# VHH binders against Probable 2-keto-3-deoxyxylonate dehydratase (xacE): the designs that were tried, part 33

Target 1, 289 residues: Probable 2-keto-3-deoxyxylonate dehydratase (xacE), of Haloferax volcanii (d4gp28)
Amino acid sequence: MHYHQLAVSGERRLTASRDSTTYDLTSADADLRTFGDLARVASIARTSVDRLAAELTEDADVVDDAFVDRHATVPVDAEEIWAAGVTYQISEQAREEESSMPDMYFDVYDADRPEVFFKATPSRTVEPGDAIGVRGDSEWDVPEPELGIVLRRGEIVGYTVGNDVSSRSIEGENPLYLPQAKVYDRCCSIGPCVVTPEDVEDPHELEMSMTIERDGEVIYDDATNTSEMVRSCDELVSYFTRHNTVPELAVILTGTSLVPEQPFDLQEGDHVDITIEGIGTLSNSVTTV
Key: E = the ipSAE of ESMFold2; O = the ipSAE of OpenDDE; V2 = 0.75 times the mean of E and O plus 0.25 times the DockQ between their complexes.

## First folded at step 21 (VHH; framework vhh_nb_b201)

Design xa (from y3 with A97R; at its last look DockQ between E and O 0.01; V2 from the best seeds 0.00; counts 0 for: pae O 10.0 > 2, placed apart)
Fold by OpenDDE, look of step 21:
Structure xa (fold): chain B 289 residues (1-289), chain A 122 residues (1-122)
Amino acid sequence: as target 1 above (289 residues)
Amino acid sequence: QVQLQESGGGLVQAGGSLRLSCAASGFTFSDYAMAWYRQAPGKEREFVAVIVRGGSTYYADSVKGRFTISRDNAKNTVYLQMNSLKPEDTAVYYCAREGYMPYYSKEGLDYWGQGTQVTVSS
């Protein structure tokens, strides 16, 4: 199923969509307000998220998709969002081009250990429809469309769309500046929903596209497939959880293969749409932070 | 075609009671929340009560403790039991299909009945 978290007049609600019908699960059980709530209860009840949700739909109100779209917020309350880098060959190439130390990226690309780094906290993660941020002290910024893995206690419970907005200029200046290049105000967006593994079927066989608009004109339009990713979701999760106390809810962004070429620079006023097959479209405007 | 038809309105003295009914058709009644609204002359339409699919109910503060909303899914009917009526309850009462809570944005697909007049005399 597709799960949306809604924020309506300060109240949080959870919806589930199945077979072209959307259900307000919170209407069936007021204690289920978030995807995390549902996942937790499912775990306690020793059942799947979708099974529990299906049971709840019997008592849940039907809601319009348009309403969900208007009120959808971050689809999961991830305590930590992490990301992986250099998971696509084209990404490796792009990093090499921008970096003062290009060999580092080649080494990571070919290594057993992937690049996994901290990306965002809840306060730095923007909801669908809101503005992602580009750093005011950065000369070169880009969106990074990525498949997001939703984890509960280190177990995959779903997938979402993510945008790992990054400063290429800062990262390129010195790899040690990665935290500053990746972690800043409004540096990350995820959404529009969480899709359970049962419905995604194969996270490594998903079409992904990104469109960027500026002043009403499409200035970037390209597509790729998660099949191009050289690291598996399980592999990334393994390294993320290895010797690490992970939060109850976390998201791992799996890297990017859509890299706008210079002289492209993400600017305030731009609009970024990222679409992943079977999940949906994450849309954000851009602002300077 | 979605249709809602209200009935049960009328003239009643303050302190009296009325029971409104709304017959629904054209959709799977049991899948939707149903609500009552009212509009007094010269005033904006206001929320009165809603009953969700699961049976939970919510009321406007002005009618809490006095009004009770209920539903019979077998009859495709939603009811509004109005007790301890006041002159300020005078309005046209409308039945509505609500896909969501009435405090939320009402943009989208909302269906309304023609309304039934309730007049409470002092």
Scores: ipSAE 0.005, ipTM 0.293, lowest interface PAE 10.0, mean pLDDT 91
Fold by ESMFold2, look of step 21:
Structure xa (fold): chain B 289 residues (1-289), chain A 122 residues (1-122)
Amino acid sequence: as target 1 above (289 residues)
Amino acid sequence: QVQLQESGGGLVQAGGSLRLSCAASGFTFSDYAMAWYRQAPGKEREFVAVIVRGGSTYYADSVKGRFTISRDNAKNTVYLQMNSLKPEDTAVYYCAREGYMPYYSKEGLDYWGQGTQVTVSS
């Protein structure tokens, strides 16, 4: 199923979509208000989130897509968002010009250890429909569309869409500045929903696309496929969880090959849409922070 | 020091009823979900019922309609009312507390009682 978390007049609500119908699960059980609530009970009861939700749909109110879109918040209350880099196949042109690429990128492709780093707290993560940030002291910023792995206690419980907004100039100035390039106010968005693994046959076979609009015109429109990932979701999760106390809920963003090249520079007022097949579209405007 | 102590087990005829109690100490009882599991000889421990902090209850299919979990936060006690008992309900019944600390666990439960035997004769 596809799960959304809503805020309705100061009240949290959880919806589940099956087929073309969306059910307000909180209307059937007032103790189930977030995806985390559902996953916690499912874990204790040794059942799946989908089976637990399915039992509730018989007594749940139905809501329409406009209601969900109007009230959607982040789809999971992840205590930590982490991200990965250098996870997609490099282009044939880049391989042919390997001496012109920074040694660091090629070193990571040859290494056993993937690039995995801290990305965001809840306070730095914006909801679907809200504004992602470009930092005021950055000269060159890009959105980074990524498949997100949703984890509970280190186990994969679903997938989502993420935007790993980045300062390319700060990161490029010095690799020691990576935390400042990635972690700042409004640096991340996730959504619109969590889709459970049962509805995602292969997370490494999903089309991912991004469009960017500026002043009413599409100025970027491109696509890739998660089959181009050279690191698996399981491998990335293992590096996040090993030797690391995991929070109850977390998201790992899995990298991208869709990074707009210069002279593109993400600007205040831009509108970014990221779509992953089988999950949905994450939409955000852009502001300077 | 977290402690969970089950009581109320025993021998009962098929079709009969039994009420299990689990006394809890060493933690703020009302902050945690509480569960019952059971284990028959030669089998893995299986879920029976859970009650969350807000009072909602969830049951294994095999016991729905026959068993009722409840809690008394003033007495730090969780109960399992078992009606219409069947011989396949014969097992050691364990009380367990929801794990709140970061750790890797499929059940999400971190403290278990010693168990109480329930035997249902045909």
Scores: ipSAE 0.473, ipTM 0.821, lowest interface PAE 2.4, mean pLDDT 89
ESMFold2 (binder alone), look of step 21: mean pLDDT 84; pTM 0.856

Design xb (from z2 with A97R; at its last look DockQ between E and O 0.01; V2 from the best seeds 0.00; counts 0 for: pae O 10.9 > 2, placed apart)
Fold by OpenDDE, look of step 21:
Structure xb (fold): chain B 289 residues (1-289), chain A 122 residues (1-122)
Amino acid sequence: as target 1 above (289 residues)
Amino acid sequence: QVQLQESGGGLVQAGGSLRLSCAASGFTFSDYAMAWYRQAPGKEREFVAVIVRGGSTYYADSVKGRFTISRDNAKNTVYLQMNSLKPEDTAVYYCAREGYMPYYSKEGFDYWGQGTQVTVSS
């Protein structure tokens, strides 16, 4: 199923979509307000998220998709969002081109250990429809469309769309500046929903596209497939959880393969749409932070 | 075609009771919350009560403890039992289909009944 978190007048609600019908699960049980709530209860009850949700739909109100669209917020309250880098060949190439130390990216690409780095906190994560941020002290910024893995206690419970907005100029200046290149105000967006593994089928066979508009004109339009990713979701999760106390809810962004070429630079006023097959479209405007 | 038809309104003395009914057709009744609104002369339409699909009910503060909303999905009917009626309860009562709780807005309402007059005399 597709799960949306809604924020309406300060209250949170959870919806589930199945067979072209959307249900307000919170209307069935007021204690289920978030995807995390549902996932937790499912775990306790030793059942799947979808099974529990399906049961709840019998008592849930049907809601309009338009309502969901208007009120949808971050689809999961991830305590930490992490990301992986250099998971696509094109990404490796792009990093090598931008970096003062290109060899280190090549080394990571071929290494057993992937690049996994901290990306965002809740306060730095932008909901669908709101503006992602580009750093005012950055000369070169790009969106990074990525498949997001939703984890509960280190186990995959779903997938979402993510945008790992990054400063290429800062990262390129020195790899040690990665935290500054990746972690800043409004540096990350995820959404529009969480899709459970049962409905995604294969996270490594998903079409992904990104469109960037500026001044009403499409200035970037390209597509790729998660099959191009050289690291598996399980591998990334394994390294993420290895010798690490993970939060109850976390998201791992799996890296990017759509890399706008210079002289492209993400600018305030741009609009970024990222679409992943079977999940949906994450849309954000851009602002300078 | 979606249709809602209210009935049961009338004149009643203060302290009296009325039971309103709303017959629904043209949609899967059990999939939707149903609500009652009322509009007094010169006033805006106001929320009275709602019953969601699962049977949970919510009431305006002004009618809590006095009014009871219920539904019979087999009959595609929503009811409003009104007890301890007051003159200030005088209004046209409307049945509405509401697909979402607890946030009711006029923007989402697509179907309303014609209303039934309730008059409470002092």
Scores: ipSAE 0.005, ipTM 0.282, lowest interface PAE 10.9, mean pLDDT 91
Fold by ESMFold2, look of step 21:
Structure xb (fold): chain B 289 residues (1-289), chain A 122 residues (1-122)
Amino acid sequence: as target 1 above (289 residues)
Amino acid sequence: QVQLQESGGGLVQAGGSLRLSCAASGFTFSDYAMAWYRQAPGKEREFVAVIVRGGSTYYADSVKGRFTISRDNAKNTVYLQMNSLKPEDTAVYYCAREGYMPYYSKEGFDYWGQGTQVTVSS
C-alpha cells in the first residue's frame, strides 16, 4: 500500500491507498495517526503494516485524492535523513570517455565504503507542496532526485521520493564544506508517501524522472532508472546502521544520476517535480534561504 | 531499570478462565504500548495481544473473542483476561514493552518479563 500522513485542522491523520481507493485509517482507529504508529503496532503484532492496514480499511472512511493532496505533510516522521553519493553508474557515452582517463574520475567507485552522510533533521525537511531552499550565499544550486529508503529500527519498511537539494559551488570550493553544502534550512524534501516493499517488486528497477519549470516553461526534463545504481539499498542501509545507534524512524536518500549541468542553476520561483515509478511525485517550489 | 513482573498463571481446565497481571516499574507506564506474548515448548514466542498508549487493542487471530487485554495506568499494570481456554493456549506468557528510546541499534532491544506458566488441561 501507499501511506500518507496528513495534517487536518491541527490533527494528524494517516491514510492508506489500495486499488486507487484511499482510506483514512485514523477514522477507524484514533490511535493510528502516523506511519510510525502503524509500523510500531505491526512490529509488536509480528505482522506486516499492509496486513494491519487492510484490516482497518473495512471500517475506515474513504477520502479522495484532492483531500490527501491538500493536507499532505511529510510521509514519515524521520528523526534523521541521511543521503548517499556516487551511487549510479556512468552512461554508455561517458563510459567510453572513461577509457581516456578512467582512474582519475572514477576511483571513488572502487572504494569499499560508500559515500553516506548526514542530510537533514525534521526542522530542515520540507513537506510536499512547500518550498525547498537554495542558500543565499551559494552561486550554484541543484535539486537531486533520489529514491528514499524508509527505515524503522534500522530495517527497511518502505520507500519514498526525496530531494537532496545541494550547493554545488560550496561543495566545489572544498570537500570539507560538504556539510554546509547539504545541511541548511529547507535543504531536503521527502514524499509524497511511503510505499511498502510489497508494492515495489524491485527497488532497483524503477524509473525516476525530474522536471523543472520556470515561469511556466519546462527548462529541465530527464529520466534515469534505479537499475543504474552500483550500490544496493541493503549496502547503504548496512553502512548507516553499522556501529551507529539510529533513530526509530529514518530515511536514506540513495543518490542520483539526474543532476542538471551548467548553465542550469536552481532559482527562487522554480518548481521541481520528481517522480519515481510505483511511488509517486514529490513537488516543491523553490525559495532562497 | 525497566522491570516487568507477570503473575496469575496456573493450571486450569479447558473452557475455564484465568487473568494474568503484569506489574511494571522503572519507566513512565502511560507512555508505552504494552503487549503479551506466549511461548510453548519447542516453539517460537508468538504475539497474543497489545494495548497501545491511547487504549486501542489488537489480538492474534487465535485468541480474538476469547482474550481481552487491558491496562490500569494508575497501578502501572497490564492485564490479560483469558476466557474459553483451550489446551493449545498452554504456554509461558510474557509481558513486554517495546524499547522506546530516541535511538535504536540495528539489533532491537525489547523489554520482557520473566513469564508465567499457563497450563490448560482437558
Scores: ipSAE 0.602, ipTM 0.867, lowest interface PAE 1.6, mean pLDDT 89
ESMFold2 (binder alone), look of step 21: mean pLDDT 85; pTM 0.862

Design xc (from y3 with A97K; at its last look DockQ between E and O 0.01; V2 from the best seeds 0.00; counts 0 for: pae O 6.8 > 2, unsure alone 64.4 < 65, SAP .743 > .668, placed apart)
Fold by ESMFold2, look of step 21:
Structure xc (fold): chain B 289 residues (1-289), chain A 122 residues (1-122)
Amino acid sequence: as target 1 above (289 residues)
Amino acid sequence: QVQLQESGGGLVQAGGSLRLSCAASGFTFSDYAMAWYRQAPGKEREFVAVIVRGGSTYYADSVKGRFTISRDNAKNTVYLQMNSLKPEDTAVYYCAKEGYMPYYSKEGLDYWGQGTQVTVSS
């Protein structure tokens, strides 16, 4: 199923969608208000989140898609969002011109250990429809569309869409500045929903696309496929969870090959749409922070 | 240190009733879901019932309609009322503290009591 977390008049609500019908699960059980609530009970009861949700739909109110879109928030209350880099295949031409890439990029690309880094807290993560941020002291910024792995207790419970907003100029100045290039106010968005693995046959065979609009004009429109990932979701999760006490709920963003190149520079007022097949579209405007 | 102590088990005829209790200490009881599991000889431990902090309850299909889980936050105690008992309900019953925690590792996922034996004779 597809799960959304809503804020409706200051109250949290959880919806589940199956077969084009959306159910307000909180209307059937007031103690189930977030995806985490549902996953916790399912875990205790030794059943799947989808089976538990399906039983609740018999008593749940039906809501339409416009209601969900109007009230959607982050789809999961992840205490930590982490991200991976250097995870997609590059072209043969780009690889043959190694001098056009930083030396550390190729070291990580070919190494056993993937690049995995801290990205955001809840306070730095913006909801679907809200504005992602570019730093006021950055000269060059990009959105980074990514498949997100949703984890509970270190286990995959679903997938979402993410935007790993980045300062290319701050990172490019010095690799030690990576945390400042990645972690700042409004640096991340996730959504619109969590899709359980039962509805995703293979997370490594999903089309991912991004469009960027500026002043009513499409200035970027491109697509890739998660089949081009050279790191599996399981591998990334393994490096996140090994030797590491993890929060109950977390998201790992899995990298991208859709990074606009110069002269593109993400600007205040831009509108970014990221779509992943089988999950949905994450939409954000852009502001300077 | 989390401590869970089950009581109330025993030998009962089929069709009878028992009430299990689990006294809890070492944590803020009202903040957590509490559950009962059971383990028959030679079988894996299986879920019986859970009650969340807000009071909602969920049951295994095999006990639905016969068992009732409840909690008394003032006494830090969770109960399992078992009615219409069957020989198939024979097992050691365990109280468990499970639920949301900010950080997890594989080593610290669950807390269990020592268990109380329930034997249902035909």
Scores: ipSAE 0.504, ipTM 0.831, lowest interface PAE 2.2, mean pLDDT 89
Fold by OpenDDE, look of step 21:
Formats: sequence, structure tokens, C-alpha cells
Structure xc (fold): chain B 289 residues (1-289), chain A 122 residues (1-122)
Amino acid sequence: as target 1 above (289 residues)
Amino acid sequence: QVQLQESGGGLVQAGGSLRLSCAASGFTFSDYAMAWYRQAPGKEREFVAVIVRGGSTYYADSVKGRFTISRDNAKNTVYLQMNSLKPEDTAVYYCAKEGYMPYYSKEGLDYWGQGTQVTVSS
């Protein structure tokens, strides 16, 4: 199923979509307001998220999709968002091009251990429809369309769309500046929903596209497939969770293969749409932070 | 096409009672929450009550204990029993679909009837 979190007048609600019908699960049980709530209860009950949701739909109100779209917020309250780098060959090339130390990225690409780094906190995560941020002290910024893995206590419970907005200039200046290149105000967006593994089937066979508009004109339009990713979701999760106390809810962004070519620079006023097959479209405007 | 038709309004003295009805058509009635709103002269439309699919009900604080919302899915009808009416309850009362949120629905988000006038004299 597709799960949306809604924010209406400060109150949170959870919806589930199945077979073109959307259900307000919160209407069935007021204690289920978030995807995390549902996932928690499912785990406790030793059942799947979808099975539990399906049971709840019997008592849940039907809601219009338009309503969901208008009120949808961040689809999961991830305490930590992490990301992986150099998971696509083209990403490796892009990093090598920008970096003062290009060999570092090549080494990671071929290594057993992937690049996994901290990306965002809730306060730095932007909901669908709101503006992602580019750093005011950065001369070169890009969106990074990525498949997001939704984890509950280290277990995959779903997938979402993510945008790992990054400063290429800062990262390229020195790899040790990665935290500053990746972690800043409004540096990350996820959405529009969480899709459970049952509906995604194969996270490594999903079409992904990104469109960037500026001044009403499409200045970037390209597509790829998650099949191009050289790391599996399980591998990334494994490295994320090993020797690490993971939060109850976390998201791992799996890296990017859509890289706008220079002299492209993400600017305030731009609009970024990222679409992943079977999940949906994450849309954000851009602002300087 | 979604259609909602309110009825049952009228003039009543303070302390009196009225029962409003809303006949619905054009959608699967039993799948949706139904709500009542009201708009007094010179005031904004405000939420009154909602009944969700499962039968749970929510009320505005101003009407709690006095008003009761109910539904008959076989008749595609939602009701508002209004007891202990007060002059401040005077308003046009509207029936709405998908009023499951205990908040004011923005215009155009829900389907509304034409409303029924309720006047409570002091």
C-alpha cells in the first residue's frame, strides 16, 4: 500500500491507498497517526504493515486523493536520514570530476564498504511541496534524486523518494567537508509517500526521473533506473546497522545516478520533480539558506 | 455528481430542539464521514459535528452535550439532533462530505448542500 502522512491544523493523520481507494486509517483508530505508529503496532502484533492496514480499512473513512495531496507532509518521521554515495557509476564519475581527490571515490566504488554518511535530522528535512535549500556560501549545488529505504529498527518497512541536495563546490574542495556539503538547513526532502516492499517488489528495478524547471522552462529532464545501482539495498542497510544503534525510524537514501552537467547550478526559484516508478513524485521548490 | 440536501431547519425558542437531516447522493455514502457545519451572519463557517464511517463522532466544544450526529447508511442520510438550543446557535447549517477532520474545511475541499436556516429566539 501507499501511505501518506497528513498534517491538518497541526494534527497528524495516516492514510493508506489500495486499489485506487484511499483510506484514513486514523479514522479507524485515533492512535494511529503516523506511519511509524502503524509500523510499531504491526511489529508488536507480529504482522505486516499492510495486513494491519488492510484490517483497519474496514472501519476507515474513504478520503479523496486531492485532499491527501493538499495535506500530505513528510511520509515518515525518520529520526535520522542517512545517505549512500558513489552507488552508481555515473556518480563516481561526477565525484571524480568535482573533487580535488578523485581517487578517493574510485576506491570507495570498488570497495566492499560503501560510503554511508549522515544526511539530515527532522528539522533539516523538507516535506513535499516545500523548498529545499541551497547553501548561500556554495557556488555549485545540485539535487540528487534517490530511492529512499524506510527502516524501522533496522528492518526495511518501505520505500520513498528522496532528494539528497548537495553542495558540489564544498564537497569538491575537500572530502572532509562532506558534512557541510550534505548537512545544512533544508538539505533533504522525502516523499510523497511510503510504499511497502510488497508493492515495490524489486527496489532495484524502478524507473527514476528528474525534471528541473527554471522560469517556467524545463532545463533538465532525464531518467535512469535503480537497476544501475551497484549496491543492493540490503548491503547498504547492513553497513548502516552494523555496530550502530539505529533509531526506531530511519531512512537511507541510496545514492544518485542523475547528475546535471556543468555549468548547471541549482538556483533559488527552481522547481525539482523526482519520480520513482510505483512510489510517486517528490516535488520541491528551491530556496537559498 | 455529489448532492447533499439539508432539511429540518426553522425557528425555535431557546431551550428548544430541532432535528436536521441531510440526504446524500452521488457517492458511496457508507464509505465517507459526514459532517455538519454552520455559518452565522457575519461569521465564518465553523465545524459543528462529524460522524466517521465506523460511527465515531466528534463535536465542536460549543455544541458538546447538546448536539448529536448520527447516520443511516440505508437511507444515505446524516442527522443532527440539536437540543438545548441557544440564540448563538442561530446559523445556516450545512451538510458536508469528508468532514472527518474536526476542523473547518476550506471552501472547495468538501461538498456542501445549500444549507438549512436555524433560528433560535431568546
Scores: ipSAE 0.015, ipTM 0.346, lowest interface PAE 6.8, mean pLDDT 90
ESMFold2 (binder alone), look of step 21: mean pLDDT 82; pTM 0.835

Design xd (at its last look DockQ between E and O 0.74; V2 from the best seeds 0.78)
Fold by OpenDDE, look of step 21:
Structure xd (fold): chain B 289 residues (1-289), chain A 119 residues (1-119)
Amino acid sequence: as target 1 above (289 residues)
Amino acid sequence: QVQLQESGGGLVQAGGSLRLSCAASGFTFSDYAMAWYRQAPGKEREFVAVIVRGGSTYYADSVKGRFTISRDNAKNTVYLQMNSLKPEDTAVYYCAAEGYEPYYGLDYWGQGTQVTVSS
């Protein structure tokens, strides 16, 4: 199923969509307000999220999709969002081109240990429809469309769309500036929903596309497939959780293979749409921070 | 020290009732979901019921309509009212606690209490 978190008049609600019908699960149980709530109960009850949700739909109100679209917010309350780099060959090439130390990226690409880095806190993560940020002290910024892995207690409970907005100029100046290139105000977006593994089927066989509009014109339109990723979701999760106390809810962004070429630079006023097959479209405007 | 202590188990005839209690100590009870599990001889431990921090309850299909889980935060105790008991309900019943953030990863278990339902 597809799960949305809603903010309705200051109240949080959880919806589940199945077979073109959307159910307000919170109407069936007032204590189920978030995806995390549902995932917790499912885990305790030793059942799947979808099975539990399906039972709840029997007593849930039906809501229209327009209602969901108007009130949808961040689909999961991840305490931490992490990301992986250099997981696609084209990403490796792009990093090598921009970097003062290109060999570092080549070494990571072929290494056993992947690049996994901290990306965002809740305050730095924007919801669908809101503006992602580009740094005012950065001369070259790009969106990075990525598959997001949703984790509860280190276990995969779903997938979402993510945008790992990045400063290529800062990262390219020195790899040690990675935290500044990646972590800043409004640097990350996830959404529009969470889809459970049962419905995604294979996270490594998903079509992904990105469209960027400026002044009403499409200035970028390209597509790829998660099958091009050289790291598995399980591998990334393994390294993320290894020797690491993870939060109850976390998201890992799996890297990008859609890289706008120079002289492209993300600018205030742009609009970014990222679509992943079977999940949906994450839409954001752009602002300078 | 964290402790979960079950009580109230025993021998009962089919159709009878029992009320299990689990007294908790050593952690902030109100910040945990409390659950009951059971394990019959030669079988895997199975979920019975849970009451989450907010008070919502969920049950295994096999016990719906017969069992009721409740909690008293002032007494740090979770209860399982078992009515219309059947021989297949015979098992060791375990109390468990699962923490909300920031107590993630802390799952506590009791030692269990034997429930035997005779035909």
Scores: ipSAE 0.771, ipTM 0.914, lowest interface PAE 0.6, mean pLDDT 95
Fold by ESMFold2, look of step 21:
Structure xd (fold): chain B 289 residues (1-289), chain A 119 residues (1-119)
Amino acid sequence: as target 1 above (289 residues)
Amino acid sequence: QVQLQESGGGLVQAGGSLRLSCAASGFTFSDYAMAWYRQAPGKEREFVAVIVRGGSTYYADSVKGRFTISRDNAKNTVYLQMNSLKPEDTAVYYCAAEGYEPYYGLDYWGQGTQVTVSS
């Protein structure tokens, strides 16, 4: 199923979508208000999230897509969002130009340890439909569309879409500035929903596309596939969880090959849509922070 | 110093009733989900029932309609009322606690109480 978290007049609600019908699970059980609530009960009861939700749909109110869209928030209350870099296969042309690429990228590509780093707190993460940020002191910014792994107690419970917004100019100025290039106000968005693994046959066989509109015109439109990932979801999760006490709920963004090149520069007023097959579309406007 | 102590186990005839209690200390009881599990000899520990901090309850299919979980936050105690007992309900019953904080430590478990249902 696809799960959305809603805020309706100061009240949290959880919806589940099955066969093009969306159910307000909270209407059937007032204590199931977030995806985390549902996942907790499913874990304690040693059953699946989808089976528990399916039992509730018999008594749940039906809502339409417009209602979900109007009230959607982040799809999971992840205390930490982490991200991975250098995870997609580089082109044969780029391989042939090895001396033209920074040595650090080749070192990380060949290393046993993947690049996995902290990305965002809840306070830096924006909801679907809200504005992602570009830093006022950055000269070159890009969105980074990524498949997101949703974790509960270090175990994969679903997938989502993420945007790993980045300052290219700060990152390019000095490798030690990577945290400032990645972590700032409104630097991340996740959504629109969490899709359980049962509805995602293979997370490494999903089409991912991004469009960027400016002044009503499409100025970027490209696609890739998660099959181009050279690191698996399980490997990335392993390096997040090993030797590390993880929060109950977390998201790991898995990298991308869809990074707009110069002369593209993300600007205030732009609109970014990221679509991943089988999950949905994460949409954000852009503001300067 | 966390303590979960089950009581109320014993021998009952099939069709009878028994009420288990689990007294909790060393943590803020009202902030936890409380659950019962059971383990029969030679089998894996299985879920019986859970009551979340808001009061909603969930049951394994094998006990629905026969067992009732409840809690008394003033006494830091969770209960399992077991009616219409069957020989298949024979097991050691454990109470457990799971918290709601964004970061968590180990789950808390009791030492268990034996329930034996004679045919």
Scores: ipSAE 0.818, ipTM 0.943, lowest interface PAE 0.6, mean pLDDT 91
ESMFold2 (binder alone), look of step 21: mean pLDDT 87; pTM 0.881

